VHH binders against DNA primase DnaG (dnaG). Designs and how they scored, part 23

Target 1, 371 residues: DNA primase DnaG (dnaG), of Nanoarchaeum equitans (q74mb1)
Amino acid sequence: MAKFAPVQYKYIIKAEFEIDGIVDREDIIGAIFGQTEGLLGMELDLRELQKQGKLGRIEVEYKRVGNKTIGTITIPTSLKAVETSLIAAAIETVDRVGPAKARFRVKEIVDVRSSKREYIRNRAKELFVQLLSKTAPDIEELRRELEEAYYSKQLIEYGEEKLPAGPLVEKSDEIILVEGRADVVNLVKHGILNVLGMNGINIPKSVVELSKRKKVTLFIDGDRGGELVLRNLLAAGADIDYVAVAPPGREVEELTNKEILKALKSKIPLEQYIKNLRISINNDENKEKYKELLSKVFDTKKAIVFDEQFNIIDEKPLEEIDKLPSAYGIAIDKILDNETYAKIKGKYQLILALDSNVNAQERVITLKDIQ
Below, E stands for the ipSAE of ESMFold2; O stands for the ipSAE of ESMFold2 at other seeds; V2 stands for 0.75 times the mean of E and O plus 0.25 times the DockQ between their complexes.

## First folded at step 10 (VHH; framework vhh_lunsekimig_d3)

Design E6 (from D1 with E56D; at its last look DockQ between E and O 0.63; V2 from the best seeds 0.66)
Fold by ESMFold2 at other seeds, look of step 10:
Structure E6 (fold): chain B 371 residues (1-371), chain A 122 residues (1-122)
Amino acid sequence: as target 1 above (371 residues)
Amino acid sequence: EVQLVESGGGVVQPGGSLRLSCAASGFSFSSYYLYWYRQAAGIERELIASITRSGDTYYVDSVKGRFTISRDNSENTMYLQMNSLRAEDTGLYYCAAKSYTYGKNPQLYEYWGQGTLVTVSS
């Protein structure tokens, strides 16, 4: 290899192009060199600059759309801003790629040093946290307390409830909604800055209001607690667009950068997530107990209330459903409708029914969900 | 003398096949993008297929899956394999070769054949 230090690039030119025909990648690159030759003098000739290491390799990304080739080019330079701007302008004069007419427009010129400084800041923060974990006691709660304090300087307060948030929550058209402060700290730690926390299960008014004007992705833990958060949000009238879920058994606050990015990339529309919850009941530990209770009420015209161990506490005809005591759950031999829900609202945490026409705030499991 | 000569046109039944050839003399195809155009009666000449120097291809939707463009630079010849021919494929078929040179004397080189008639009838 060379004995000299690698050239450090200062700027990246990003340009878009549209070509009236299909062309080879080689000819896109060739047109850039060929049509700029001689325009900027010998000192800024692109071939010579590349030989000198002052221009990096030209990267080309494109796709075919009918009889057109559209895409982008990326050109790293170690030149100063003025020379980089001259080269960018010269690229815009390229009007042919091979025999096809073409149009180039500079999209942006990126300052690499700003990008590197941000990487260094983020990586240094991560290494600092790792160092603390090696030299401090192996007490997870203490480690998380120190980590929270370290990253809290990047958090802002949102709304009258003073909710923990990343600095870009107001400026972004999309937000990532998480359950609590520790989740916000973890996402900010990994560079996700458009995040808003709720400080627990209770749904703040500011969250509901924000959800009506911004696109919201709810990022929940991979357990039953995440389902409860979603149900409470929907009951409060929040407008949730997507759901991202941590891996099974994992919490958002403990995820690595890779796990966060994977979960956010794999987000799904709310409606699909709700459908998937019904499918996943087959994996529920208590599935057979739900089946047993539903079977006991089926075709009886009765309702049965039960405790946390699924023991029957009381049963009455459906006509007397309002006379049943409050308990952990209730199973009913009918489709849950508004009239029935009004009689049992707030008395139970779990409702088992044949089907449901109601978006209840409690967890509802229907016969269809079990089949 | 620079020349493109098409061959292989003729009369064919619907559902039949033809193979058109376009041979170049006086220059090498290797530097050229190659094209087939079609002109039906009363209609402007239209691009129906193209092939780049490296062999990437384009087809208009009406011929996609039925026509195949190919090139043989060693024979200085381009081909159009036309299968499942339809009445609407009837027309005069032109080959074209195009290349652009950069540098002090930028120039578009563009050569056309005289056309070969394809008739799909009966």
Scores: ipSAE 0.670, ipTM 0.908, lowest interface PAE 1.4, mean pLDDT 83
Fold by ESMFold2, look of step 10:
Structure E6 (fold): chain B 371 residues (1-371), chain A 122 residues (1-122)
Amino acid sequence: as target 1 above (371 residues)
Amino acid sequence: EVQLVESGGGVVQPGGSLRLSCAASGFSFSSYYLYWYRQAAGIERELIASITRSGDTYYVDSVKGRFTISRDNSENTMYLQMNSLRAEDTGLYYCAAKSYTYGKNPQLYEYWGQGTLVTVSS
């Protein structure tokens, strides 16, 4: 038996036009195809979309008023909202029909299945105008930008800090806690709706309070930055039950659906995660060098800088720590505090200290870490 | 070479008739919208009639019912039949042909004749 699936249109673009002259119907249609050619790339070429059955027949109705042609066009599409909005906006750039000057204005995009046409029309026009006023991204990049704007509007605000959250964060007995807004957007995009974001490295009171009422899985990036977030949460008194980790070198905000689900399925209890961190430090092939350097500086009131081979380059009293050269690492005979860190920030890749009460961007190893 | 040449102008008494011709050389009328303009004394050049590629016509109110625009693409010629001429119809009559191309180098092609004089006097 022959198979044919009728194309069911999702949207109808309705546009008005005024043309400064008498023109043929065919030239109105021809101008729409001709003046939009190349504006949206090959994938969204109007003639090609019509051949594929994704654009319907362009219907034109007009009347003559003196030496003017005034009317409307109707274009059904089976495309998604983003693509429909792009082609609707491109039609507004048509400024000639045959030899006559013309003005086209999209009146509305009718959602055949819903009544959300005003939101899409307004939002697409805003983004299209932004694109025209600066270096335009390619169509794929524009699609991603429109999608992010769409999913960002599905977020709710949680607490007095107005934290980004998925819509189910208050109703769920369990939440997924992530570092920031981009992580929340990505998880919501992939259907994880019980997610709560934070304000970067400063832990909001609302997060700490919520963590004491709900079962919390902390979902962190696959690098040392994730450890910093966890330490800050624990120091603030948050009650974290599980840890999920993005693949090595990957950030939560960039994960695919498969990567998100795999990481969440592989979550482990907090206590086990902390044990794994201690085991990883114990298996570091340079652990004994860290011990030797810390032992050498212990109770000397000095700081020692060393190269990647752990050879001592220079040493000075702690009072002169700012006079030490930049190097691979530094070992100090004190607790790393904000005052000391301000003097050495950015000069070293590795900091060895007796303890730490700061969130350094560099790797910090303390006596507790190597015991 | 590309040109438009009007002919058929002259002196005629009120109530009389004239037939203007506009012949094209160097290009084909078939892709063009065609126009007759008139420039009367003290008046800017005005569009008085037009005809689309498919044959739809427009006339300004002052000539509607008296003038008839037509095109013969096979002869590459446009005509203006002017009947029931009035003193107000006196002026220089221009033909024009216009076409617009789309694409990477959009361009309006616009050709004009030099005009043919029509004088209506008693």
Scores: ipSAE 0.684, ipTM 0.908, lowest interface PAE 1.3, mean pLDDT 84
ESMFold2 (binder alone), look of step 10: mean pLDDT 82; pTM 0.803

## First folded at step 11 (VHH; framework vhh_lunsekimig_d3)

Design G1 (from D1 with E56Y; at its last look DockQ between E and O 0.84; V2 from the best seeds 0.00; counts 0 for: grease 24.3 > 24.2)
Fold by ESMFold2, look of step 11:
Structure G1 (fold): chain B 371 residues (1-371), chain A 122 residues (1-122)
Amino acid sequence: as target 1 above (371 residues)
Amino acid sequence: EVQLVESGGGVVQPGGSLRLSCAASGFSFSSYYLYWYRQAAGIERELIASITRSGYTYYVDSVKGRFTISRDNSENTMYLQMNSLRAEDTGLYYCAAKSYTYGKNPQLYEYWGQGTLVTVSS
């Protein structure tokens, strides 16, 4: 007796069918549910989606012509574009209605709330074939690939470096600066259109110049990689006003809308972020071990390699630094310069030095960082 | 134990009538689409009438208006009322029942009778 609450549909799937026989209407609907069951996983199960109100009533219009049943189906959905495309592709796999052979073909997917966009339905079908061969990624990986392809078409290229950007980057007085293309795609997906991406740790000239004209918030990952991006920007002379940080261990490219908005609202001035980094080093439980290792190497002209328990594994004169084994960390009795870094790059997670002239990818702690 | 048995065939004059029956044992018609086929000497069986689970009917043009297919699920029986018979209606008449299942082991269930002869002569 009770009516379902109204749902705001986003898309309407329209498909055509031809059935080699006379069938009951109920068997057309039953075949759609029966032949797609288990195909898209539990999260996109059509019966479950209808219970949740995410799929509307399936409307069937048909006529009987000789010993054939020909018609159309209409399925309204409140799902997003990618999920709707996956359901549409699954409907095309239906090949039997009751005892009769059948063929289904999606004619169009109508965007109820906005201008039609070109959908990547053919790509979804190709990936479905790979999945059915059991050598392809699961449905969640397929969803992510389709989302990236869909929202990538909304990006523009900025500057001579052709940097990935949201469409409002030139018009806005404030810019959100992120590390790469995947970050830009994710922010645009969630409605942040004044975003500009970079080439990872290589700082583009266009970014430095833009930072001097606009207010810039650097939005970095919640790990040590984000700190490297900041260091490279400062070394290049970029004028960063604020820093926003993803939750610990999370990347900007994977954040939900709530996490993005929370991080951006919690942005802090650059100077305060740098102060917080210095306080964090001072509170590091291993700070005294860093001091001990630096003191041990100081004025010896040697380098010391150590494990995660800060036990010394090996030591050699600086002239033989390339002969030291890879390990958790290294302490050196010199300023870390390009020549020395070239010899140790990628061999350690932590570098302790007297000072640094190098933007290393590893964590570097110097005497001035320890006080 | 699963069986379809046709009955009601025989010899009849042109313009006459016959009523064929198809009785099922070992299963219920209620989940099945039902069919009448006929086979004249030396040619392939042809579908002449069908009825869906809900009772919707189909007829080929050569019998439309003259033949009536019906089903009685409570008696597990299907009928073909044949009126205004013609010499061309002579042949062996078969009933068939078909159902398709979805799920882990999808398959078509299809049962056939042995046929009943209808001869329209003179």
Scores: ipSAE 0.621, ipTM 0.894, lowest interface PAE 1.6, mean pLDDT 83
Fold by ESMFold2 at other seeds, look of step 11:
Structure G1 (fold): chain B 371 residues (1-371), chain A 122 residues (1-122)
Amino acid sequence: as target 1 above (371 residues)
Amino acid sequence: EVQLVESGGGVVQPGGSLRLSCAASGFSFSSYYLYWYRQAAGIERELIASITRSGYTYYVDSVKGRFTISRDNSENTMYLQMNSLRAEDTGLYYCAAKSYTYGKNPQLYEYWGQGTLVTVSS
């Protein structure tokens, strides 16, 4: 079999070590692989990464001073900054070379912006200590936390409400508007810098004013929560030009680069999005059942709980709504507000109400939705 | 059974020579770092010489140039050639073999001999 293609490394990890004894060079390299084995999972295992060509040859320079071995190692990597920082932190956990005690310390990661990587490296070291002392590490969760910390430092605050934003939000003629901070962080991570976040149901005045000056694409999650946000934006007088929607069941904050770009490329004019919403509800095979249940509860001050066949299981006055059993769905004779939602959250898959001012996790269908 | 057995100790005049041997049973020296320690009356046991798996050596200053450590993995034996002996070299000489394993249950394997007495007397 032919050799792998030449390694196109992005970073070089430089670390110092002190070993309490004389040791063979082979055992220095062996300790690095041996003591990090299994620590970072299979994706970031150092032997596997070297086999894949993502780590270069580990170079070791040392001298023997009395009964000590002191030196440096150099590890080229083609991995990104966060992964490189995780590997660097793992190297610092090495405490034995052969039978001798050892101490490893990462001196630097070669790059013109090394100060930002030192911050991430120090945080990764702290988190490794915590995870190693409790349970097997969740490396993907650690990666996400490090990325959030790194890219959060690149955000700016916009307006009097101090909204999370990418650095180009003020200078760009076009803005991508997202629901919250986590969405902004994810988009900035993927190089989309003309992004502005909101705090959900409370539409910031700065967002409304900006929307009147710039072309706005609203980028929303693939669930019903995004529809409430759009409705609130329009009621506040925001000028939304396009809507981009995350894939069904996915949130903007969790999308990959390709999913983000695909969703933004597939954006549609606001008018078409609204039309599509009306068509979707009209095609729901259970639309007449929703209308019947809502009409039955209308002006009764009651709530009705029903099964998947839309048979009524129980009914109670609205003041006793918390005493109703969990079921497939519930229909209520009121506008769904925070007080009522707190009493029914998680008990039903479908909520039928007169209207809604809550961003519920369940599917909500209102009178406007079925007319 | 795993054992280390020293031999070759004895009584010698100042300026004389002795050759110590350390033989292993029940395991192979090839994976081990090997050591000679010395313990004199009123003094803590001290490392005096070591040799790595590949043959690199270390000596404390007090024996450097006079003592030579060597290993023969095929005979499972380590040696200490002691020349130009001094009264301060009197003591019990211990051999040790050490190896470290990584993984799920990391462990230092460390074996010691019983010691062989070296007496340098006028």
Scores: ipSAE 0.630, ipTM 0.898, lowest interface PAE 1.5, mean pLDDT 84
ESMFold2 (binder alone), look of step 11: mean pLDDT 83; pTM 0.811

Design G2 (from D1 with K98E; at its last look DockQ between E and O 0.68; V2 from the best seeds 0.62)
Fold by ESMFold2, look of step 11:
Order: structure tokens, then sequence, then C-alpha cells
Structure G2 (fold): chain B 371 residues (1-371), chain A 122 residues (1-122)
């Protein structure tokens, strides 16, 4: 009744071992599972992967040489190169089989579907995983580092600012504009190759120039004030055609393939996005409080700090802005510039200013925003 | 109290046979690798035979073909059948049991007997 549907394996891990004793085959396999348990996290747990069919049957060949067991193991996997390399590296940490001391070394990882040239390149990168696992304090940090290293080679540098970009930015009629390098890496990882990042640069000249020649979709985080980034791009003369937004509370750099495709297919024209922002601000229950605070500070040459209930806690002249305490928010009688932001960064969750030429990590509301 | 007790040692003529046994109390052999060691006068204790949990065996060259290690987990006992004994087989014979556990607190369990004397004399 049940039909066997073969899993198409992508890689085969081949490792050698030497064991200082005579051991059962079952204990060789048991040591691999037992000594890697918890090492790779739940997503890459070898027992779970085998139950899911993503890790094939571990084949063991060995011979006895005196009081030693010497041989090889073969592990087919349908996982991608990075995950396969992590598993291979973890196997090298196995140092006991039953009561006997053991040494495992990955001999090769065979790419079933690659030409010899691509096999050599991919294998060199995959074996790098085994080196990093010996020094990493946390497997998720290591996984992130390996993915960055692996996919960053697909990126090109764009413009004088050396902006991170996917390889198809020059050839594509349309580009996807993202905030930073991590966003670019994530999109390239998921096959989006016409992506350009701003790499923390406030309004790169190359981005403005490119936007006048190509259709641009700005892809922003779901939990950030993308409003400031968009406004600064528009003020600099960038020609943004569409806006795509990550799911609420999510960052572009962390999205799955499904989330990326959904967000990009749900992009809206810039005009509609701006309309939605104006409606959202007009519906903010605290809008009148923002107006009141900005009015109180206007033309006073002062800054005021306030709590979550918008009660004023303290105020000082702008010259003494660094002496104000941390609080929920601050309102200032000036344009928020780099000098001022350096003095207040990280002290507040909300900044009210006359205008802004800074891409602050905190939420910024200006006089223009409350009109 | 955990205990391994060897028995079956004694005096035998060259070419003769002896059967050693090792009985465990306080723990079960079923999850253990089992070993026979031999110590001749003035020499370090040496491994001469081992048997895995599933019954696979190892023998040092000097006893291969003459000695047979076996285990009976239901009786919690291991045996060493020694045939064609030689004067050089004289010594104190020890049994040992080892098991290793993986997980949060990995640990090697190792137990030894006190030994049984085998003397091969003309």
Amino acid sequence: as target 1 above (371 residues)
Amino acid sequence: EVQLVESGGGVVQPGGSLRLSCAASGFSFSSYYLYWYRQAAGIERELIASITRSGETYYVDSVKGRFTISRDNSENTMYLQMNSLRAEDTGLYYCAAESYTYGKNPQLYEYWGQGTLVTVSS
C-alpha cells in the first residue's frame, strides 16, 4: 500500500573514524546522535532531521585492526550546503563511541548535483564550517556568520559609496531598495538579485541617481519608522515608485521566502502609502499632545522631556540638552541634526523636533508630520 | 555494593584448560562492554580479550585461537575459556566492565574485579 517516494538527496557527507577499541555498529551511530544532541539546536537536531527524511540512513563501513575499529560513515542529506556543513562539523566533535575514545574527520562532502568545478568551490566553503564550530560560543550566532560569509560573495559593490547590491541591479529595469547590508544578504539568499542597500548611509547619492533611471520599490521593516527614510529620500529627489512593508514586528533581514514574496507582491504605489501615513497620523490619539508639546517648545531655544502621559519632567536651554534626564520623550526647538542627535541618542523613545535631517533609531515626529 | 567477582583460577599443566567466570552484583552487564586483563609478575596489566554488548570479540595475538570470551547477560556473568595454556599465561586475571553515557552529564562507568590467579606449571 504505502509507496516508497525516494527523497532526492543533495549532499553526501563522508567521514573517517578511528576508535580505540572494538565497538558495536549501533554504538557508532548512537554516539553520533548522542554527542551532537543540543549542539546544533532543535532545527538541526540529527534525530529530528532523520525523522523528517532530510537526513538519510547513516551507513557505516569498518574493519578491525588489532584493538581498533577503523572505518567510514556516509550520511546523505537533502539540506542545503550551509546546514550540511554544520552537521559535518558537529560530527567531528564526536570523541567517544561507547566507552572507547574516538576521532572523526570529514573526508569530503559530495555535491550530487554539481559539476567538478562548482563542487570544488562549494566543498571548500562547506569544510570551513568544521573549523568555526570549534570556537563558536553559540550555534545560532555561528549559523548567522556562515550564512553571511557564504551569501556575501554573491553581492557586488554599487556606486562611489560601495553600496551592497545583488548581481542584477545593473541589468534589471526594476530594483528593490532596502536599508542595510543584512537586508540585501537575506533577499539574495532567497533569490532576489535586483536589490540595493543603503548600508547605513543617509541618502546615498548613487541611490538618488539610480531611482531616476529605474523603477524602485522601497522595502522597509514592519516595526520601524520607515516614514523618515522615505521622507529623506523624497527630499533628496529620489524617484520612489512603490513601497513594500515587512509583516508587523518583523525586519526585512529576518524574513522567510514566503514573507518576502508576499510583501513584494503586496507592494503599493508611493502615492497610496503616503496617503495611508497621513490617515494613520490623523488617527493617532496623541496627535494633539504632540502639537501641544511642539508649540510649547517653539521659539524658546529650549528642549523639554516628558513621560508616557506627556507630562513635562524637565526643561533646559538647547545648549544644555545633554544634561536632561532620560525619559519617554523629548521635544526640541530646532532641526534634529547629527550634533544634537549624538547628545540624545538612546535616552528617549520619541523625539519631537521642528524638522529632521537625521535617520534616528527612535521615532521622530516633526511639524510637517502633524499638519 | 557494586562488585565483580572472578572465579575458576588455579594450577594447571601446560596444554591444559581453565574456564574463568566473572559475576556482577549491584549492576547489570547488559549495557556494558566487558574485558579480561592479565597481569604477570612485574608487568603492567594488559588487555587480553574484550566483548561488546552485542557479542563482538577482540583477542590479543598471544591468546587468539586459544581463548574464548563469552557473556551471559541473563546470569550477569562473563566467561573466559582458556585452552592450550602455556607457562607464559601465568598471572592474575581481572575482569572489567565499562559503559559510557551521553547527554547533559556524560560519564564513563568503570568497574574492576580483584583478580583470580592462574598458574601454568609442569
Scores: ipSAE 0.595, ipTM 0.882, lowest interface PAE 1.6, mean pLDDT 83
Fold by ESMFold2 at other seeds, look of step 11:
Structure G2 (fold): chain B 371 residues (1-371), chain A 122 residues (1-122)
Amino acid sequence: as target 1 above (371 residues)
Amino acid sequence: EVQLVESGGGVVQPGGSLRLSCAASGFSFSSYYLYWYRQAAGIERELIASITRSGETYYVDSVKGRFTISRDNSENTMYLQMNSLRAEDTGLYYCAAESYTYGKNPQLYEYWGQGTLVTVSS
C-alpha cells in the first residue's frame, strides 16, 4: 500500500442543536447533508468535500430531555477560513432532522493552527445574512468577494516602499518573493505567510536589502515574464537562492493550493534555472531564424531590423544604427555594449548580437545561446 | 391503497393488560418513525410513546414502566404492550407513521390510523 499523506485539518466547526423529537444519530448527519445539498454550489457540496477528504466525519453527541434531542456536532475541515465559515453558516439553515423540527446554531469555529477564529466566525455570519437578503446571488462571486476582503486585511506593509507582505516576512529566516500584490494575497490565502511582493519589474531597495539577510525563493509566473524580473533583481544586487515556477501558462496569483505546493517543492537553485533557460533557447521553434539573421550580419559591420515574421525591414552600417526604424527586433554584428545599447534602447523587443556585456531590458540572444 | 389499521382494543379491568397492534398496508414501516397517541374524552390527543427506525424509544412519564412500544418491520406491524392499566388510560389510541425526505423537493410523509378504543373499568 502507498504512503498515506492525508490533508491536515485546519478548522473545527462546533454547532449545537435542539430537535423536537427522539431521532436516530444517522438522521442528524443525514439532515446536515440533505438540507445543505445545492445550497453552496458544487465546490462546497458537503458530500463531495467529505469524499475528497476535505471535510472530516461529522461527530455528534446528544442526550434526551423529555421528547427532545439536544446536543452538539463537530466537523473538522481542511478548507480555508472563508469556505469553512460559509459551511458553518449553511448548517444554521438546517430546520428538520427526520420528521422532527430542529434548530442549529454555530457555537464556534476552532482554529487548530492559529488564533484567528474570532474574525472568521464574525465575518461569516455577517456575509451569510447578506446572502440571505439576496434572492439568488451567485455563491461563487460571494465566495471570491469574502476571500478578497478577508485576506487583504491580513497583509502587512514592508519597508519604506510599503510593499505588500504576509505577516511572517520579518520573523522568517526565508522568504518567498513574488511580483505583486495579487500574488501575495493568493499565497496568504493558501497559508504561505512568509511572502513579500514587489512593484512589478521595478526592484525596491527594501527587497535587495532583505535578500542579503534571508534565504530567498523567487516564485514567478509560468511564461516569459520571469526572465525580466530575475534579470532586474540580479542587476540590483539581490541575493536569490532558488527559483520556483508556476505551471506553463499559469500565473502565481491564480494558482490552487496543490499547484502552489507543487511549484514550491520543485524549486531549483538559481544557477540551475539559468542553465535551463539556455537549453530552452536551443529548443525554440525560431532558433533557425535567429541563426539566419545572425549569419547575415556576421562580419558585415552592419545591423538589420526585422518584423515579427522575421522579414528584414531595413539594414544600415553599425555607425548608423540610430537611424534604423523601431521594429520587432534587431540583429547586430558586434558585442552589445553600453554605447550601442543606449542608441537602441526601447526601440526593439528582441536583440540578436554576437555577445552581450549589458543587462538589457529587452530579450537578448547571442551566438552562444543558439549553438 | 395506503392505510394504518389498529386492533387489540377493548374493555379491561384495572391492573389488567392489553396489546395493541398497528398494521400498515400500501407502504413499508422500515423507513418510518412510529408513534402511539392517546385521546381521552375532553382532552387533546397526546403523544404517549414513539420508536425510531433503529428502535430507540420514548415514553411520556404517565406510562413509563407500564407500556412498551415495539416494531416488527418484517410483519409491517407496530405494537403497544400496556400493563398495569389504570382508569386514566381509557381513551382512543391512534398509531401514526412519519418519514421525511430531503433534497430539492423536501416532503413530510405522515399517516394516521382510525383509532382503537381502550376502556379500563370494573
Scores: ipSAE 0.610, ipTM 0.887, lowest interface PAE 1.6, mean pLDDT 84
ESMFold2 (binder alone), look of step 11: mean pLDDT 82; pTM 0.796

